VH-VL binders against 4-hydroxy-tetrahydrodipicolinate reductase (dapB). Designs and how they scored, part 37

Target 1, 258 residues: 4-hydroxy-tetrahydrodipicolinate reductase (dapB), of Thermomicrobium roseum (b9ky70)
Amino acid sequence: MLRLALTGVTGRMGRAVLELAASAPDIQLVCGLIRPARDPHEVAAQLPAPLALTSRVAELVQGADVVVDFSHPAVTVAVAEAAAHAGIPLVSGTTGLSEHDQAVILRAAQHVPVVQAANFSLGIALLHWLLPELVARLPTWDVELIERHHRHKRDAPSGTALALARTLLAAREPAPSPLVYGRGPGTAPRQPGEVGIHAVRAGGEVGRHTVLLATDDEAIEVTHWVQSRRAYAQGALEAARRLIGRPPGLYSLQDLVT
Key: E = the ipSAE of ESMFold2; O = the ipSAE of OpenDDE; V2 = 0.75 times the mean of E and O plus 0.25 times the DockQ between their complexes.

## First folded at step 15 (VH-VL; framework fv_narsoplimab)

Design p6 (from m5 with light chain S92T; at its last look DockQ between E and O 0.84; V2 from the best seeds 0.74)
Fold by ESMFold2, look of step 15:
Structure p6 (fold): chain C 258 residues (1-258), chain A 122 residues (1-122), chain B 106 residues (1-106)
Amino acid sequence: as target 1 above (258 residues)
Amino acid sequence: QVTLKESGPVLVKPTETLTLTCTVSGFSLSTWGMGVSWIRQPPGKALEWLAHIFSDDEKSYRTSLKSRLTISKDTSKNQVVLTMTNMDPVDTATYYCARIPESGWSDAFDIWGQGTLVTVSS
Amino acid sequence: QPVLTQPPSLSVSPGQTASITCSGEKLGDKYAYWYQQKPGQSPVLVMYQDSRRPSGIPERFSGSNSGNTATLTISGTQAMDEADYYCQAWDTNTAVFGGGTKLTVL
């Protein structure tokens, strides 16, 4: 039974992790971190599952096998120090850490396993491992990337698509910017080595990314799609499970799925 | 550059309702974990916390004064408003607003306004 | 009467160490905060969460909190440190200030 402590319990990600952990038969929620200015009994009554609350980081990590952190850099730093002292792993999704903050995390990682990720999609982490393997074995195949998001998404291509494209390019051959962003009106025959990125904006889909590998005679499509934003909370819990028993170090989410 | 500025009447008659406005600059009242607090100080006496409000509208009041206090915010105007009913000469004090920073955990009063003196006549 | 008790005054010689205490039942189970206030000025945060120093506060300021007592310590006390000092803690969802300590450097 994995004893889990949680920060950011009133935030969107913290509530999602708490809710999923409460229904997981292999996880026991043991403590959550609360700001000193709130009544712990009032906050606990608003949570989706029972959870003992403390404002003191040393008490938070006591009796835990792992701490999952989605909070603010100041909290993350304090929790990392406490986790290292207590000898327990840390899973952190907190972003915005300064260089000084990051040095604290690196020091904690000398003593305990730590995973940091801005996004806890296990599927995307696995694709960053899988796609180089496919491309390396199929070096002459055409590569295209199609992503689809809801009508309200403002950026294009998506950050995920850009990261996958960088992974695909690194796996093929060094070249000056071989990316083609859509194909405009006119004549657009494919040039050797290019990778096309195509952004679709329609409907309400959370996110879908397809990598197409093709020749004249056959093709492979690898598709990842997100059905629910709760996938990130599930990924954080799985990261917590996979950190158990690993040697001290700073891990990426990709390290844990390979 | 983070600043808070208190404004409101200088003189209040007994039994009247005091309304104080804290205008903030350099941060957003909608930032997760952010809060604003009101603290007063009677002349020559100690600091006395009155109330606070967080970005998610969670509010708290000094127990002995809670029936007289209301705190609210208007994010579009960058303002936090305190009202205090049934003013009495003992309520004469300098009233400060102060920030509770966005960490959602430190809960210090890290930046204070200059304060405004409110005198309750007899 | 405040729940947090501070001595009303403390005098130290320049260069000496000033230790300002704040007493409350099981205060060590809570975080202590400290504010400096000079005459005619707004309070300034000088210590938070027992022993954390805000940016711009000299290293000669330090803090501790255990049992029933939190302590703000100023090493190498200077004339500019002469001020009123207030401790503060959270009592569930309300803030409580101590009565204040006037530090005199003479």
Scores: ipSAE 0.649, ipTM 0.853, lowest interface PAE 1.3, mean pLDDT 91
Fold by OpenDDE, look of step 15:
Structure p6 (fold): chain C 258 residues (1-258), chain A 122 residues (1-122), chain B 106 residues (1-106)
Amino acid sequence: as target 1 above (258 residues)
Amino acid sequence: QVTLKESGPVLVKPTETLTLTCTVSGFSLSTWGMGVSWIRQPPGKALEWLAHIFSDDEKSYRTSLKSRLTISKDTSKNQVVLTMTNMDPVDTATYYCARIPESGWSDAFDIWGQGTLVTVSS
Amino acid sequence: QPVLTQPPSLSVSPGQTASITCSGEKLGDKYAYWYQQKPGQSPVLVMYQDSRRPSGIPERFSGSNSGNTATLTISGTQAMDEADYYCQAWDTNTAVFGGGTKLTVL
């Protein structure tokens, strides 16, 4: 039984992880972190599943085999230190960390295994592995990236799309041309060596990413899409499972799935 | 720059109701995890916590004064309001508003107003 | 309501170490906060969550919490450190302050 401690229990991801973990037969939820100024009884009443709560990070990690973190940078830093001290691994999906914050995470990773990711989609992680394999073996093929998200998403292209693009570019030999962001009047036809990245905003799409590799005669499309944010929670829990027993270090989600 | 500023009457008669306003700047009261407390200090005495309000409108009060205290916020005006009924000379104090940051965990009073002295006298 | 107890006063010579204690039931299971207040001024946070220093607070300030006692330690105490110091903790959703300690630098 994997004993799991959880931060960000009132947030979207924390709640998703909590709900999923509560139904997982191989996971035992042992403790959640709350703010010192909050009433633990009130917070508990809002949670999707029962969970013992504490405001002390030292107590949070006590008795846990792993900490899953979807909170804020300040909490992440404190939890990382506590995890390192307790000798238990850390799974963190918290974003917005400063350089200083990241340094703390790195120090923690010297003592315990840490996995840090902005996106805990196992599918996306595997794309980062698969895409270089394809692109490197098809150096003459045209490569394009198309991402689709809901109409309210402000960033375009998505961070995930940009990350995938970087992965694609890094796999190109010789050095690739700069990314082409969409195409409009005067930007066609495609130039040799170009990699286009395109963002679509419409409806309620949670996230869809397609990489197109094409010649005049044939083509490959690699498409990943998320139907529910539950996928991210599932990825986080899977990361927790796979992180157990690993040596100290900072791991990507890709490291754990490949 | 983050600031809190207390405003209200400096003189209140016994049995009257005190209404204090904390005007905040440099941050939003709607920011997730943000909170504001009222804390008072009688002259030459210790700090005494009175009430707290979170951005999600959760409120808490000092138990001994709960029946006399009401805390509220107007996010559009960036104001937190404290009302205290049935004032007594023993309630004479400097009243501070202070925030807890949106870090979601520290819950320290990291920024304080300058305070406003409220004297209860006939 | 829980009570936090501080010594009412403490005197130290410049350069010496000052230790201000705060005792309360089950305080060891809670985070302690410390505030410095100089005459005519608002309190200033000097320590949060037992041992964490806010930005701008000198390294000579440190904190600990064990058993039922939190301690604020000022090493190499300077004249400017003369002030009232208050400990604070949260009990559920209630903030509790100590009685304060007047630190005098002789």
Scores: ipSAE 0.766, ipTM 0.898, lowest interface PAE 0.6, mean pLDDT 95
ESMFold2 (binder alone), look of step 15: mean pLDDT 92; pTM 0.947

## First folded at step 16 (VH-VL; framework fv_narsoplimab)

Design q1 (from h4 with heavy chain D57Y; at its last look DockQ between E and O 0.83; V2 from the best seeds 0.72)
Fold by ESMFold2, look of step 16:
Structure q1 (fold): chain C 258 residues (1-258), chain A 122 residues (1-122), chain B 106 residues (1-106)
Amino acid sequence: as target 1 above (258 residues)
Amino acid sequence: QVTLKESGPVLVKPTETLTLTCTVSGFSLSTWGMGVSWIRQPPGKALEWLAHIFSDYEKSYRTSLKSRLTISKDTSKNQVVLTMTNMDPVDTATYYCARIPESGWSDAFDIWGQGTLVTVSS
Amino acid sequence: QPVLTQPPSLSVSPGQTASITCSGEKLGDKYAYWYQQKPGQSPVLVMYQDSRRPSGIPERFSGSNSGNTATLTISGTQAMDEADYYCQAWDSSTAVFGGGTKLTVL
């Protein structure tokens, strides 16, 4: 039985992790972190599952096998220090850490296993492993990346698409492979070795990424799509499971799924 | 630059309702985890916390005064408003508003307004 | 039940260490916060969450909290440290202040 402590329990990710953990037969929720200025009874009543709450990080990590953190950098730093002190692995999805904050995480990783990721999709993590294998075996094939997100997404290309593009480029032969962003009016025909990247904004889809590998005569498409943001919470829980028993170190989500 | 400024009447008659406005600048009342509190200090006496409101509209009041207090905010005007009913001479105090910063966990009163003295006539 | 008790006053000589206590039932299970208030001025945060020092507060300020007592310690006390000091804690969703300690630097 995996004893799990959570931060950010009132946030979107925290609520999703809590809900999924409560229905998982191998996971016992042992504690959640709340701000000192809120009534634990009122917060607990609004959570999707029962959870003991504390405002103290030392209490949060007591009796836990792993801490899952989706919060603010100040919280993440405090939790990382407490987890390291207690010998407890850390799964963190908090973004926006400063260089100073990141140094604290790296020090914690010297004492306990830590995984950090901005995206806890297991499928995307596995694609970072799989796509280099495909590209290496198909070195002359054209490579294009198409991503689709809802109409309100503000960044383009998506962070996931840019990360996948970097993985594809690193897997190509030593000669530089240029990224081509869309093919608008007046752009040149495809050059050998290019990796095209295309951003579509329409509808309400959470996220969809297709890598196209093609020749004149055939093509392979590898598509990952997210039906709901629950996928990220599932990935965080799986990361928590796989982090147990590993030596101290800073792990990527890819390290845990491959 | 982060500032908070209290405004409202300087003199109130017994039984009247006091309305105080805290106008904030240099930060957003909509930032997740951000909050504003009202704290008062009678002349020569200790600080006394009255109420707070967070960005998600979660509110809390001092238990002994909760029937008399209402806190609200208008994020478009960068204002937090405290209403206190049935004023009494013992409520004479300097009223402060103070910020609870965005971390959603530190929960310190990190920046205070200058305060406004409210006198309830005898 | 959440009463925070502070000594009403404390006197120290310049250069001495001042230790201002704040007592409350199981206060060590909660976070302690400290504010400095000089005459005619608004309070200023000098310590939060027991021992965390805000930016701009000198390193000679430190804090601790265990059992029933939180302590604000000022080493090498200077004349400019003369002020009223208030402790504060959270009781569920409400804040509670201590009665204050007037620190005099003679």
Scores: ipSAE 0.607, ipTM 0.835, lowest interface PAE 1.5, mean pLDDT 91
Fold by OpenDDE, look of step 16:
Structure q1 (fold): chain C 258 residues (1-258), chain A 122 residues (1-122), chain B 106 residues (1-106)
Amino acid sequence: as target 1 above (258 residues)
Amino acid sequence: QVTLKESGPVLVKPTETLTLTCTVSGFSLSTWGMGVSWIRQPPGKALEWLAHIFSDYEKSYRTSLKSRLTISKDTSKNQVVLTMTNMDPVDTATYYCARIPESGWSDAFDIWGQGTLVTVSS
Amino acid sequence: QPVLTQPPSLSVSPGQTASITCSGEKLGDKYAYWYQQKPGQSPVLVMYQDSRRPSGIPERFSGSNSGNTATLTISGTQAMDEADYYCQAWDSSTAVFGGGTKLTVL
């Protein structure tokens, strides 16, 4: 039984992880972190599953085999230190960390295994592995990236798309290909070696990313899409499972799935 | 620079209602995790917490004064308002508003206003 | 509501170590906060979550919390450290302050 501690229990991802973990037979939820100024009874009433709550990070990690973090940078830093002290691994999906914050995470990673990711989609993680393999073996093929999201998503391209683009560019030899953001009047035709990235906003799409590799005669499309944000929670829990027993270090989700 | 400033009447008659306003600058009350508390201090006495409001509109009150206190915020004006009914001379104190930062966990009163002395007298 | 108890006063000579205690029921299970207040001024946060020092607070300030007692320690006490010190904790969304300790530097 994997004993799991959780931060960000009232947040979207925290709640998703909590709900999923509560139904997982191999996971035992042991403790959740709340703000000191919050009423634990009121917070508990809002949670999708029962969970013992504490405001003390030392207590949070006590008795846990792993801590999963979807909170705020300040909390992440404190939890990282506590995890390192307790000798338990950390799974963190918290974003917006400063350089200083990241330094603390790195220090913690010297003592315990830490996995840090902005996206805990196992599919996306594997895509980061797969794409370089394809691109490296098809150096003359045109490469384009198309992402689709719901009509209300403000950031374009998505962070995931940008990350995938970086992966694609890094895989190009001898030098990174130019990145083109869409194509408008006067920007076509495609130039040799460029990589196009395109954002589509329509409907209720949670997230879809397609990488197109093409010649004049044939093409490959690699497409990943998320049907539910539950996928991210699943990825986080899977990361927790796979992180157990690993040596100290900072891991990407890709490291755990490849 | 982050600042809080208390404003309101400095003299209140017994049984009247006190309305204090905390104007915040340098940060937004709509920021996730942000909070503001009211704390008072009678002359020569200890600090006494009165009420708190979070950015998500969650409110909390001192139990013994709950029936007399109302805390609210106007995010458009970046103000927090405290009302206290049925004022009594015993309520004479310096009233502070203080911030809880958006760190989401520390929950320390990291920045205080200068305070405003409210005297309750007939 | 929990009551936090502090000694009403403490005197130390310059250079000595001052230890201000704050005792309360189950305080050891909660975070303690400390505020410094000089005459005519607003309180200043000097310690949060037992032992964390805010930026700008001298390293001679330290904090601990165990056995339902939080302690603010000032090593190498200086004249400027003379002030009232208040401990504080949260209990079910209620902030509680101690009675305050007047620290005199002789």
Scores: ipSAE 0.769, ipTM 0.903, lowest interface PAE 0.6, mean pLDDT 94
ESMFold2 (binder alone), look of step 16: mean pLDDT 91; pTM 0.943

Design q2 (from h4 with heavy chain T31Y; at its last look DockQ between E and O 0.79; V2 from the best seeds 0.00; counts 0 for: pae E 2.6 > 2)
Fold by ESMFold2, look of step 16:
Structure q2 (fold): chain C 258 residues (1-258), chain A 122 residues (1-122), chain B 106 residues (1-106)
Amino acid sequence: as target 1 above (258 residues)
Amino acid sequence: QVTLKESGPVLVKPTETLTLTCTVSGFSLSYWGMGVSWIRQPPGKALEWLAHIFSDDEKSYRTSLKSRLTISKDTSKNQVVLTMTNMDPVDTATYYCARIPESGWSDAFDIWGQGTLVTVSS
Amino acid sequence: QPVLTQPPSLSVSPGQTASITCSGEKLGDKYAYWYQQKPGQSPVLVMYQDSRRPSGIPERFSGSNSGNTATLTISGTQAMDEADYYCQAWDSSTAVFGGGTKLTVL
């Protein structure tokens, strides 16, 4: 039984992790972190599952095998220090850490296993491992990336698409202009070594990424899509399971799925 | 540099409603985990916490005064407002506003305003 | 509902150690906070989360909290430390202050 402590229990990710952990037969929820100025009874009533709450970081990590953190950089730093002191692994999805904050995380990783990720999709992490293997075995094949998101998404290409494109390019020899963002009105034939990125904005789709590998005669498509943001919470829990027993160090999610 | 400044009437008659405004500068009321609290101190007596409001609009009130207090914020004006109904001479005090910093974990009152004396008389 | 009890006053000689206590049921399960208030001035945070010192507070200030008692300790006490000291804790979503301790440096 994996004893889990959780931060950010009232946030979107914290609620999702809590809900999934509560129904997992291999996980025991031992404690959640609440700010000192909140009523633990009021907060507990808002949660999707029962959880003992503390405002003390030292108490949070007592009796835990792992702490899962989706909060704010200042909280993450305090939790990392407490986890390192207690010998407890840390899974953190908190973003926006300063260089000073990151130095604290790196120091904690000298004493305990730590995984940091901005995206806890296991599928995307696995694609970062798989796609270089495909490209290395198919060095002359055309590579294109199509991403689809809901009509309200402001950034294009998506951060996930840009990260996947970097992975694809790193697996191939450099080209003078390796990325092509769509095919404009004055189109030209594809150049060898290009990776096209195509952004679709329509409907309510959460996120979908297709990598197309093709020749004149055949093609492979690898598609990942997110049906719900619960996928990230599932990934955080799986990261927590896989972090147990690892030597101290700073891990990527890819390190844990490969 | 972070500052908080209290403003409102110096003199209030019994039964009237007190409205106090805390004007903040050097930080945003919308920052994650940020809060502002109202604390009073009757002359020569101890500090007494009244209410707080956080950036996510979560509010809390001193239990014994809950029916008399309302706290709100206006981020466009950089202001936090406290109203206290049915004022009585025992409510004569210096009223402070104080910051709860954006970390959300420390929950100290780290910076205080100068305070404003409110007298309830006659 | 737990009240925070502080001694009303404490006198120390310059250079001595002052230990100001704050007692409350299971206070060690919560964080203690400490504020210094000089006459005519607003309170100033001098200790938070039991033992953490804000920037600008001298190292002679330290804090602890266990069981039912939090303690603010001032070593090498100076005349400028003469003030009222209030402890504070959170009781669910409400803040509770102690009654205050007047520290006199003779």
Scores: ipSAE 0.460, ipTM 0.772, lowest interface PAE 2.6, mean pLDDT 90
Fold by OpenDDE, look of step 16:
Structure q2 (fold): chain C 258 residues (1-258), chain A 122 residues (1-122), chain B 106 residues (1-106)
Amino acid sequence: as target 1 above (258 residues)
Amino acid sequence: QVTLKESGPVLVKPTETLTLTCTVSGFSLSYWGMGVSWIRQPPGKALEWLAHIFSDDEKSYRTSLKSRLTISKDTSKNQVVLTMTNMDPVDTATYYCARIPESGWSDAFDIWGQGTLVTVSS
Amino acid sequence: QPVLTQPPSLSVSPGQTASITCSGEKLGDKYAYWYQQKPGQSPVLVMYQDSRRPSGIPERFSGSNSGNTATLTISGTQAMDEADYYCQAWDSSTAVFGGGTKLTVL
């Protein structure tokens, strides 16, 4: 039984992780973190599953085999330190960390295994592995990236798309190809070695990313899409499972799935 | 620079209602996880917490004074307001507003206003 | 509502170590905060979450919390450290302050 501690229990991801963990037979939820100024009874009433709550990070990590973090930078830093002290691994999906914050995470990673990711989609993680393999073996093929999201998503291209683009560019030899953001009047035709990235906003799409590799005669499309945010929670829990027993270090989700 | 400043009447008659305003600068009351408390201190006495409001509009009150206290915020004005009814000379004190930082798990009162002395007298 | 108890006063000579205690039921299960207040001034946070120093607070300030007692320790006490010190904790969304300790530097 994997004993799991959780931060960000009131957030979207925290709640998703909590709900999923509560139904997982191999996971035992042991404790959740709340702010000292919050009422534990009120917070408990808002949770999708029962969970013992504490405001003390030392107590949070006590008795846990792993801590999963979907909170905010200040909490992440404190949890990282506590995890390192307790000798338990950390799974963190918290974003917006400063350089200072990240330094703390790195220090913690010297003592315990830490996995840090902005996206805990196992599928996306595997794309980061797969895409370089394809691109490296198809150096003359045209490469394009198309992402689709719901009509309300403000950032374009998505962070995930940009990350995938970086992966694609890095896989090009001898030097990264230029990245082109869409194509408008006067920007076509495609230039040699060009990598296009395109953002589509329509409907209720949670997230879809397609990498197109093409010649004049054939093409490959690699497409990943998320049907629900539950996929991210599942990825986080899987990361927690796979992180157990690993040596100290900072891991990407890719490191755990490949 | 982050600052809090208390404003309101310095003299209140018994049974009247006190309305204090805390104007915050250098940060937004909409920041995730931030909060503002009102804390008072009678002359020569200890600090006494009165009420708290989070950026998500969750409120808490001192139990013994709950019936007399109302805390609210105006995010557009970056102001937190405290109303205290049925004032009594015993309520004479310096009234402070203080914040807990955004994204904070610490929940420490890290920044205080200068305080405003409110005297309740006939 | 929980009560936090502090000694009303404490005197130390310059260079000595001052230890200000704050006692409360199960205080060790909560985080303790400490504030310094000089005459005519607003309180200043000097310690949060038992033992964490805010930026700008000298290293001679330290804190601990165990059992039912939190302690603020000032090593190498200086004249400028003379002030009232208040402990504070959160309990079910309620902030509770101690009665305060007047620290005199002789």
Scores: ipSAE 0.782, ipTM 0.912, lowest interface PAE 0.5, mean pLDDT 95
ESMFold2 (binder alone), look of step 16: mean pLDDT 90; pTM 0.934

